# VHH binders against Uracil phosphoribosyltransferase (upp): the designs that were tried, part 8

Target 1, 214 residues: Uracil phosphoribosyltransferase (upp), of Aeropyrum pernix (q9yen3)
Amino acid sequence: MVAAVRVIGGETPLARYVLKVLRDRTTGFPEFRRYVRIAGSILAVYIAGELGWVEEEVETPLGAKAKELAPAGPVYLVGILGASLPMVEGFASMMPEARIALVAARRVEEPGRLKIEVYYSRLPRMFDGPAVVLDPMLATGKTVAEAVRLARDRGASKVVIGSIIASRQGVEYISSLYGDTPIYTLALDPELDENYFIVPGLGDAGDRALGVEP

## First folded at step 1 (VHH)

Design m8 (framework vhh_8emy_2)
Fold by ESMFold2-Fast, scan of step 1:
Structure m8 (fold): chain B 214 residues (1-214), chain A 124 residues (1-124)
Amino acid sequence: as target 1 above (214 residues)
Amino acid sequence: QVQLQESGGGLVQPGSSLRLSCAASGFTFDDYAMHWVRQAPGKGPEWVSSISWNSGSINYATSVKGRFSISRDNPSKTLYLQMNSLRPEDSAVYYCATYEITYDSGETVYYDYRGQGTQVTVSS
């Protein structure tokens, strides 16, 4: 594996419990969405260590002073639409002052190649702080790589990726392009199927999280 | 113009070894991770192995770990896959692959570059 990947499922039973619910084929969309949200909150706890912090002195109700931490500056979440939506909300619930950016992309098959097109984005003119790119599934890595590129092109001081399940192929793709970009994921699965779904995975995260199958 | 050309496939018996090669041209080979992907008839593509630009990171699919070895020779712009203890289920067309991001006047395109493939058939 690459050094930039941190697999949270190996570090806390709560992450594995979340994975159990999300992987289970019998889990309905309301509970699936709920656990995608919970996964976002867990990712926030672990990714917080990659963000900038400054010591701040506060006075307690007892008139005593205590030194604690505060964000060093703005933090941006970059959600890959659609299944990332509850995940972004879960992350933001832990850091309510985080700013939210959005990227929507689609796959276009062309002879001899797979094309990723960004057809909608809501991005700041400049990222004046770190960016956390969130997508539940890091399959081929191409959509996430595009979001990383957009954040870097607009000045993000640091980019971190958060996913629920990453494939080995997707991790290697990201690492080949952006070796300095940390990847945090609840699970790292071994392979992709013929349609580039992660195996064993959890199926189609968008269908299952949003309850709408196009 | 990324071009990849695989060679070294063939018909072998179970338990045999083969060494696949991939000659790369049209890009700065030394700056890219390289991959081996295989596809058997009636099945989807299966990732086999990956190697980073400097060989510092090497990964294998569980199905081939301990039997296959990926390596690269940057001066000759060649990627290799040493396959040992071949099994009938390893029969597939093997492709070397790399990924490129191109920015074209307001559009970003991701390219999966693969060669024509080399057929490996493991049969008694």
Scores: ipSAE 0.000, ipTM 0.169, lowest interface PAE 14.8, mean pLDDT 84

Design m9 (framework vhh_8emy_2)
Fold by ESMFold2-Fast, scan of step 1:
Structure m9 (fold): chain B 214 residues (1-214), chain A 124 residues (1-124)
Amino acid sequence: as target 1 above (214 residues)
Amino acid sequence: QVQLQESGGGLVQPGSSLRLSCAASGFTFSDYYMHWVRQAPGKGPEWVSSISSSGSTINYATSVKGRFSISRDNPSKTLYLQMNSLRPEDSAVYYCARYTIEVTGDYTYEFDYRGQGTQVTVSS
């Protein structure tokens, strides 16, 4: 199998700088949140190539005509709450016309069982528009897989995934369920620990982005 | 036709080891996560272990961590479970499985394909 994953850290020094700040255990939550937002903006630059565009002619203030691009239709950002929220806003700052959908999911642990519970969603119909599923951490891939499924059920003809760090396991899991769904990530890390955290990773993205520590 | 065929179970003494095998056919084995699940008489199924399609990522239930090892051989389409330091509590029918996503109010990763199982009995 060929997983369609593009690792942006290999393509721009800015992505590696963002990763340095986010991975650094000494980075406080305000700076961490800022750089999650910046990561979202970087992802927008690269994921734009997956979206539909049409050529349009505009008149400049000088009365001259120029041909440029505009979105071919609606674009839906599907944010997985919580740490994805600054990432969604960073993406939307590059494409202000993008529509925002939200999914809140949690892992429910039972002896010997794994459940993903979607306890809140704000999902419009997405017919004729691509969906971009955004989550800072693609760890096991299970929560992201649910968001991809929901976007497809709401009519998205194309789904693209954006993350800050993806595990090899998460990429393989998504690819096993949804074929060649494109995955854009700043970094691809090799391992998960026993609690399903990405290693070396950046720790708990939710706690660090939201400023809440148990 | 998707088929999963488990083997390697048996009756052993506490503290013994067993290696279970699962032969897969009817699908591209190397594209899927694979799982071991066990079910003791009168109890529901209990997830034991999972392994990614490439074998790079492995997870265990707390009850077996440090004692069991999952592995796979993609060329032969075979999944393995090495069970060490077996306890009476490990007595169950062991199934290999492939997950599917169940779509309702509670989203659960359910097993969509499961073999007939292999019986493991740990008794003195």
Scores: ipSAE 0.000, ipTM 0.139, lowest interface PAE 15.4, mean pLDDT 81

Design p1 (framework vhh_7pa5_2)
Fold by ESMFold2-Fast, scan of step 1:
Structure p1 (fold): chain B 214 residues (1-214), chain A 119 residues (1-119)
Amino acid sequence: as target 1 above (214 residues)
Amino acid sequence: QVQLVESGGGMVQPGGSLRLSCAASGFTFSSYAMSWVRRAPGKGPEWVSTISGSGGSTSYADSVKGRFTISRDNAKNTLYLQMNSLKPEDTALYYCAKDWYELGSYDYWGQGTQVTVSS
């Protein structure tokens, strides 16, 4: 495993409280969604350090001048549809000028092969700033890796990944392809089950966050 | 670098048994679910069985349930498939897979081991 992963649950009790609510099987979908949103806001606080900032001088209501920070340029959030939607909203609530891009992907079988297919995307023609790829669950890492590839292909030289729970397998996969891409996650769980769910995890993030089981 | 090396295949009569092995290297074996996938001549890949990283959970295709047993030895980085009551329909090249769902794009399959069930 490469040391590119930062586990926020080890750094603040608030992240562990969020994880407690999300992992608890008795938590209903409205509270689950609320805490996915809160997780997005926590991730923004920690990921902000990876983004570019410039010093700017402003005049206060008292006519005095103060030097503070502003984003150096556009920042893009790339949400992996579906459970990432409240997470993206939580992140954007902390950085309201962030631009939002979306990727929807599925696994498809072709003769002799299976692969990730992006069947919908809303992406800028070029990323003229950093991209933050957001997905609550970094399980196998395959869908997230495809989103990272798309961002890099369109000019995002810096890509950061944010998740609520990452598997050790998913982190190793991303690190094998993109060793310099930082991964921020609230928790790092040891394994996947036979259906590629993270264990102990939180179950199906999409079903639990969106309240609709397909 | 991920490497998977399958072995243990061969020819056997219907009703016979074989034990397949897969030696894994280049990754933290105990952190990954492992699968067996087979491919019969002229057909696409068919999933056979999966075992969780800890070995606590297993699943099987309906066609092999009750006859095959998947297991692992995490101390030896080895995956096994015990195949009992073999049928001619089980004839295929058997592959060990760390990431079965993205076969051909991100698969970590080895060379495979041939199983032939005939009189």
Scores: ipSAE 0.000, ipTM 0.159, lowest interface PAE 14.4, mean pLDDT 84

Design p10 (framework vhh_7pa5_2)
Fold by ESMFold2-Fast, scan of step 1:
Structure p10 (fold): chain B 214 residues (1-214), chain A 124 residues (1-124)
Amino acid sequence: as target 1 above (214 residues)
Amino acid sequence: QVQLVESGGGMVQPGGSLRLSCAASGFTFSDYYMSWVRRAPGKGPEWVSTISSSGSTISYADSVKGRFTISRDNAKNTLYLQMNSLKPEDTALYYCARIEVTYESGSWYTYDYWGQGTQVTVSS
C-alpha cells in the first residue's frame, strides 16, 4: 500500500541519519554536500522500483548462469540547478547508465502571483524512457511542476520526483496537477514560512550544499 | 476499533458511472483527511483523490480530474467517490484510506488504516 508520496525516512534509519546531518545548523557545507550526495544514492535505491527492468541471463566467472535485471531502456535524471547537483551525482553513482538533463528556474514576483521562469535547460529532444526529476527541496512544488511539464511535453511517459524534503503544500500542488506522478522524499515537513522555506526543513539547500550565497 | 468498509464497486461499460461508499467507524471521522487509492492489475497503488476533514480542500489525480468527485458526509461517517465517464484504464481495486496528518508521522499522505477494497471493472 503506497501513499501518493513515499517517505523514505519511515523505511530506513539511514535516511533519518542523513536528515539529522542535513537539518543540523552546525553542519558545514562540505559535510552538507556529502550528505546531499548520499541522499541521492538512497533515492536511487527506492526509485529504481518505478523504472523499467528486463530479466537477463549472465554467465559468472565460474561458467554458471544467473538471471538478473537490466534497465529496459534509457533512463533520464532531470536535475534542478543548483543544490540538486550533488544529489544527481549520488543517484548516477548507483545507475551509471542514466542520462543527465538539467533545468534552471527562478521565481519571478508578478502582481497577484508567483511565476516560475525556466531560464536554462539541457533536455533531450525527446525522452525515450522514464524521467526522474531531482530537487532537494519540494517547497511550493512550482519549480518541480515546470520540470515535470517539460519532461512530459517531450514524450516522457513516466515521470518520478525525488527530493530530500518535501512540504505538504508542495506535495498537494504536484498531486493536483500530476496525481499519477510518484513522489519519493526522505522527509515530509508540515509547512512553509512567509518566504516559502520548508519548516523545520534544513534552511537554504543551495547555500548549504554549494557553499556560496548569491 | 477502527473500521473502513467500501462498497459500490462492480462491472460497468466504458462511459458508465459508479458511486463508491466507505463507511467509517471506531474513530471521530470528522477529524481526519480521507483518500481514495486504487490498484490496477499489474501496477502499484495509485493515489486517486483526497478530501480534508471539513470537506473544504479537495485534490485529484490528473487522470481522474473532471470525471471523479470525492465527497464526505460527516454526520453519516461516510466517504464517497462518484465516478463518471469511466474508462477501461479505471479498472482497479479501490481502497478507502485514513490519512494521519500529524507532524510526527512526517507525512501528509501516510495512511494508518485501509479498507478491504472494492473492485471496479470497466469493460465492454
Scores: ipSAE 0.000, ipTM 0.121, lowest interface PAE 18.0, mean pLDDT 83

Design p11 (framework vhh_7pa5_2)
Fold by ESMFold2-Fast, scan of step 1:
Structure p11 (fold): chain B 214 residues (1-214), chain A 124 residues (1-124)
Amino acid sequence: as target 1 above (214 residues)
Amino acid sequence: QVQLVESGGGMVQPGGSLRLSCAASGFTFSSYWMSWVRRAPGKGPEWVSTINSEGSSTSYADSVKGRFTISRDNAKNTLYLQMNSLKPEDTALYYCAKTYEIYSEGDTYYFDYWGQGTQVTVSS
C-alpha cells in the first residue's frame, strides 16, 4: 500500500496481544470492551506523533527546571457511534484534555446508489486543532470518510484516522478521497465478505463491545 | 462470491490504444454502477471513470477526458475501458470496482469491491 497507513501490529507485541483477545470468538463482551479501550490507548501513543506539541519548562519538587512537551492547542477525538465509545474513552484516558465529538451515521443502500445519513452529531462549530477520527472497524471506509469530510468542512486542517482493524478496500477508498489523511490501525486485513464484514476480522464490533444486540 | 476479473492490459507505445475488460460474477451486475480505478507504481489509487447501472451516464477524471471511454454490456456482465492516445503517465495497474454514488454529491464514489487488476505499461 502507498496510502499513509501505519500498521501498529507490526511495531509492538502489545498490539498483537490486544488483537488476539479481540479476534477470539470465545472472548465475552466485558473483556472485549476492555480490550477495545486498551486499543484506543495504544492508538493514542502512536497518533500523538501526528499532533502539535510545544516545549515548556516545569519546576520539579527538587526546585530544578526541566523542559518537557505540552499540547500546542485543542485536540478533538471524533468517535463514530457505537463501537467506538470504549475506544474513544481509552484514547482520552491518555490525553485527558482531548475534546470529544461524536458522529452517528447510517447507510441508506440502493444498488448503484448510497446515501450516508448523519442522524446525530456532536461537533464543534469550528475545529481549532487536529481531529482524530476513531472507528474500530474501517470496513468500506464510507462512514469514516463522511466523518473526515465533516471535520475538514469545519476547519480541521489535520485529520488522522484510528482503527483497530482496517480492510484493504477501506484503506484504498480513503486514500482515493483523502490521500494526505494518515490511517493508524492495529491490523490490516485483506478482505470484506458479502455482508461487508472484515475477514478474518473480529465479527460485529458493536455487538461485542456494547453487549446489546438489537 | 463476488468476483471481478480484469483483462486486456499489456505494453503499448505512447499514442497507442488498449481495451480493458472486466468480467463480473456473484452479484447482479446490471444493478450496480461500475468504475475503473488505477494505481501507478509508488502512488495511491486514482479514480479513472464511472458508469451508471444502465450505461446512460458516464464520468471521467480530468486526466483521461477525451481519451478514455467507459462502457458496459449488462447481458454479458462485462465492463470495458477503451483507452486511446495513451501516455507514459497512464502506466498503472487498472482495477474495476463495484461502485455506489452518494445521492447528494454527484461525482463522489464509494468502491464496494475491487478486482485483482490488469497491468498497463506505456513506454517506447
Scores: ipSAE 0.000, ipTM 0.297, lowest interface PAE 11.0, mean pLDDT 85

Design p12 (framework vhh_7pa5_2)
Fold by ESMFold2-Fast, scan of step 1:
Structure p12 (fold): chain B 214 residues (1-214), chain A 125 residues (1-125)
Amino acid sequence: as target 1 above (214 residues)
Amino acid sequence: QVQLVESGGGMVQPGGSLRLSCAASGFTFDDYAMSWVRRAPGKGPEWVSTISYSGGSTSYADSVKGRFTISRDNAKNTLYLQMNSLKPEDTALYYCARGSPYDEEYTDLWGFDYWGQGTQVTVSS
């Protein structure tokens, strides 16, 4: 369902400026990583509306009282390794109380079928609050779907997805599996190539963000 | 434990109709796309139809388009396949499956993770 996706590039010129830098093939890895971090901060501003908040009264240094908002409970960021790391840091810079969980996954052949295997995770025993799954590229949606499943299985009250670029195919895939899971992305691109890269996209986010080709 | 139990199969003459049902349990039914997959004698599995988690989107194999209608009742955790204008070529075991084909090769992507035991549909004169 395309109605489940919010494309931030249509809502602020800053998101499109970030996309310009990240899409530009001449952008080197230090600047690329910097703008992945900035994208994470922008996503935090928009995704905050999906999270639970409560009014709290605080006393100012002048002895006056004011009512403001605080998180209703713990918030978890679930970073999909590797290119998500600067994005997670950017998000956390806006919400320093957010807890960080990590998932690393790979494709594994099973008899007659391929599956996603989580070969490393750092997850809470139970998510006692909402989870924000972060991956710069929502290409096929397969790894993101597995992270959503893990968060839901462990009690996440709400799951939200944040990406820098999502493919239409990946959005439809996630929406077909998890209809109530909102997807926030800076851009929605139409196609995947034969290697499952998003087109026009930004190339390999891991290589470009981390500066290391494994 | 995830369970999918199909029913409604049987014998029918060409041009007839059948309605298949699939009772789902052990998971949050309205979080998942659901599909029908069939296996004819001597053939591999063939995807038939998929419905999105909400029922807002449906897709069909070319061989059944216009004749079959997939639907779901999320309040009852039940998936349906209304089969009209049945042909001898529709004779197969029909499986309820959790998930959807991402492309034409569902084995290459996250597709179907749980299958029911199947219900037999036989179309004969």
Scores: ipSAE 0.000, ipTM 0.161, lowest interface PAE 15.3, mean pLDDT 84

Design p13 (framework vhh_7pa5_2)
Fold by ESMFold2-Fast, scan of step 1:
Structure p13 (fold): chain B 214 residues (1-214), chain A 126 residues (1-126)
Amino acid sequence: as target 1 above (214 residues)
Amino acid sequence: QVQLVESGGGMVQPGGSLRLSCAASGFTFSSYAMSWVRRAPGKGPEWVSTISGSGGSTSYADSVKGRFTISRDNAKNTLYLQMNSLKPEDTALYYCAAELGYWSDYPLTEDEYDYWGQGTQVTVSS
């Protein structure tokens, strides 16, 4: 629907199976976390096409030469704490050389407004390669947009977003600010409720993935 | 559908005052933090002031602190900027801008606002 978003649920039945487990209200937190990790691995398969690769020659055990691909340089995963942790792990399992950066933000609720505060970040002084921003839920897009801004401010010319579920509102928000930033998501859901939860969604990803309710 | 319409600009002498208004329609005004952003001739956008959706919090650029006052009337869906002790360097096109439920503790960049008005010209000259 939106030109900047790629919906993986339309491209592989495995993504829809993962969504079934994550959306199901009866799924407990250990299984939920496991499937968030699997979602991260699936995202890595698809997002890999946005990353830089170079041809590299290797010698096989038979003494023959073969040409295959290797990353062109450093790749950074930017995890938005907390529900993204198993997702980052799943992504990194497919690309063990990926470097991990972190952004922590909180919502401050006041009558009539939602305030975002970044209270912690661990970012490289300069991004010398592509940055992949990972957050299971792209709801309003505000927290993800802030992570994209921080990566770009530190020299990242290529930023890609990965989520498990994105709202149409969140995708449109990101696309209005960063039209050249690809968004990869397993599902694109139509609406947000009055508390900014994605509907039909999967509920509170943090509570369900981490097993701890703040 | 969504509209932000600024008014109240004009020509004023140094030391004078102007009151800008921004009439909002097509969205739930009280859910949005509102800002004034100006663009001087030949320069990039400069954030001026922000007010929270409830009106309980305000912030100002150092260049306008003590001279400008931002306010809002949620019953009328209107944002205001009272500008006192105007200086030639305040000459700019003034825009109102809205951000849905998002308020950073620092000024947003131009690209971070959800909606923009068309702007109203303020010229401070002798």
Scores: ipSAE 0.000, ipTM 0.126, lowest interface PAE 14.6, mean pLDDT 83

Design p14 (framework vhh_7pa5_2)
Fold by ESMFold2-Fast, scan of step 1:
Structure p14 (fold): chain B 214 residues (1-214), chain A 124 residues (1-124)
Amino acid sequence: as target 1 above (214 residues)
Amino acid sequence: QVQLVESGGGMVQPGGSLRLSCAASGFTFSDYYMSWVRRAPGKGPEWVSTISSSGSTISYADSVKGRFTISRDNAKNTLYLQMNSLKPEDTALYYCAKGDYLFEWSSPAEYDYWGQGTQVTVSS
């Protein structure tokens, strides 16, 4: 099965310009982080269509009436800690009322198995609105899938994924588990290397966005 | 629908060679990592080898490194495993699998695309 994936790089030249800067090995961490933020803002424009909206009437300074849209309820951004932080900031700059939840996860190596362990989370008791899971790199899809599971377990019936680069393998993994979860990404890259980095990708998003290499 | 059909197994003496094939259909083969996984009698599944979508990145389990060679032909939608210097411990049912080399047997999302398997028996 194929996941519902929308590749924004095909829809605006700005997304491809952002990808050019992020993919370029010569781009330093301050500019890399800046463009991760810009990517988050672009994703907000496109993901907004998945969120609930209601028509509201407002009065302009001229005393005239106009009908426009407002969020139907709370919207949650679920950031996967580390490199997602500037991306969450970029998204939230477009929707200042969005609530921010956080998930920190690590890979646990077991024989014949790659397990994801969540060792920290800041989540609402219940999601009383849509959840947008944000991670710059959707590589194997396992960390993102765990975040989707946590949101669903806490009542989110609508979950959307946003990434800067997704692998075809990661998209397929999400589709197999959560076929009703749309994926928005600036680019869809064909493969992963032996260390699970997306190829051609942009390297290690955490190291490049945060400027600190552990 | 996704289909994976393995072939090329058989009985061989220690030190012999076999070439396994996996014919893939129902998906864009050239977009996916492909793996070989084996299951010996009474044991759980063991990852053997993985090859990237382009064929540029390849990895092997330590137990088969230097003896087995994974390859693919994207024009024919076919995955191969050339097995040399076979040992009795290589006796197993060999599966073609879509995806990476770290697998979770209990995850249906990753193992829905396992083939039927082809039996390899190494005995004197």
Scores: ipSAE 0.000, ipTM 0.141, lowest interface PAE 15.4, mean pLDDT 83

Design p15 (framework vhh_7pa5_2)
Fold by ESMFold2-Fast, scan of step 1:
Structure p15 (fold): chain B 214 residues (1-214), chain A 121 residues (1-121)
Amino acid sequence: as target 1 above (214 residues)
Amino acid sequence: QVQLVESGGGMVQPGGSLRLSCAASGFTFSSYAMSWVRRAPGKGPEWVSTISGSGGSTSYADSVKGRFTISRDNAKNTLYLQMNSLKPEDTALYYCARYSLRTYEWGYDYWGQGTQVTVSS
């Protein structure tokens, strides 16, 4: 039994092409980063359906009137630093008025368990609209769950999660805490290894997207 | 029409045990995952445990794993939390909650009134 998860790789061949480039071990960091940006843009197209919209009338250059949609209010992107940076940029390129919030967290390793420490955040005092939490890799779900909690605690009307690859374990973890939070991902992979990397996955998204291996 | 009613809380000494119950009515109980969520004095809500609609899958917060057991009886529309080896840190108001994709309130659309658990010497 898994959460409400929408696997975009099953809905468009473009998402599977993006996954091919990102999963391929021979893809260098500039092209990897470019395709993380493209993944963010694809996620924006699909996640837009979860956001609030209002009908708005515009006048065309021909003097005719047309009814189209505009955002109902502010929309926030909550990027999980670091590999999410090009993903956030890709999403924002489709919705330039989206506001950007940031959460930086790290895993503190202990025998038999993980702890998540948030060591930096840039969040609005109050979310006056929906929040889209973006992280390329939804592995254990613990870091993403913390970002969802922070957004909800600060008044987010709706929270949606976007990832490039999600694990079954991470989806189930989010579902157990936040049943009303939709998850959109390009791929859903079956397992985690002992170091909590998604398998088959794409390796270390941070190293590959940012081009810096600490 | 949906109603969740908790019971079984009380005062217990460290190392003791309590069994919480939640009687559900007004919906098809077996179709919904159910959770226990607690709120300690001076803290925000903390998720404790979730059980799937069929009872085939369970999950636990790291702080209670190995000590607490969630279960359900779908024939009786009742959710349970067996709490063993209780610690002072477990002192909290415990809520039964229905897990629903349609809610913006802590991932749950219906909550019980809560039952108080106090662990003290």
Scores: ipSAE 0.000, ipTM 0.144, lowest interface PAE 16.5, mean pLDDT 84

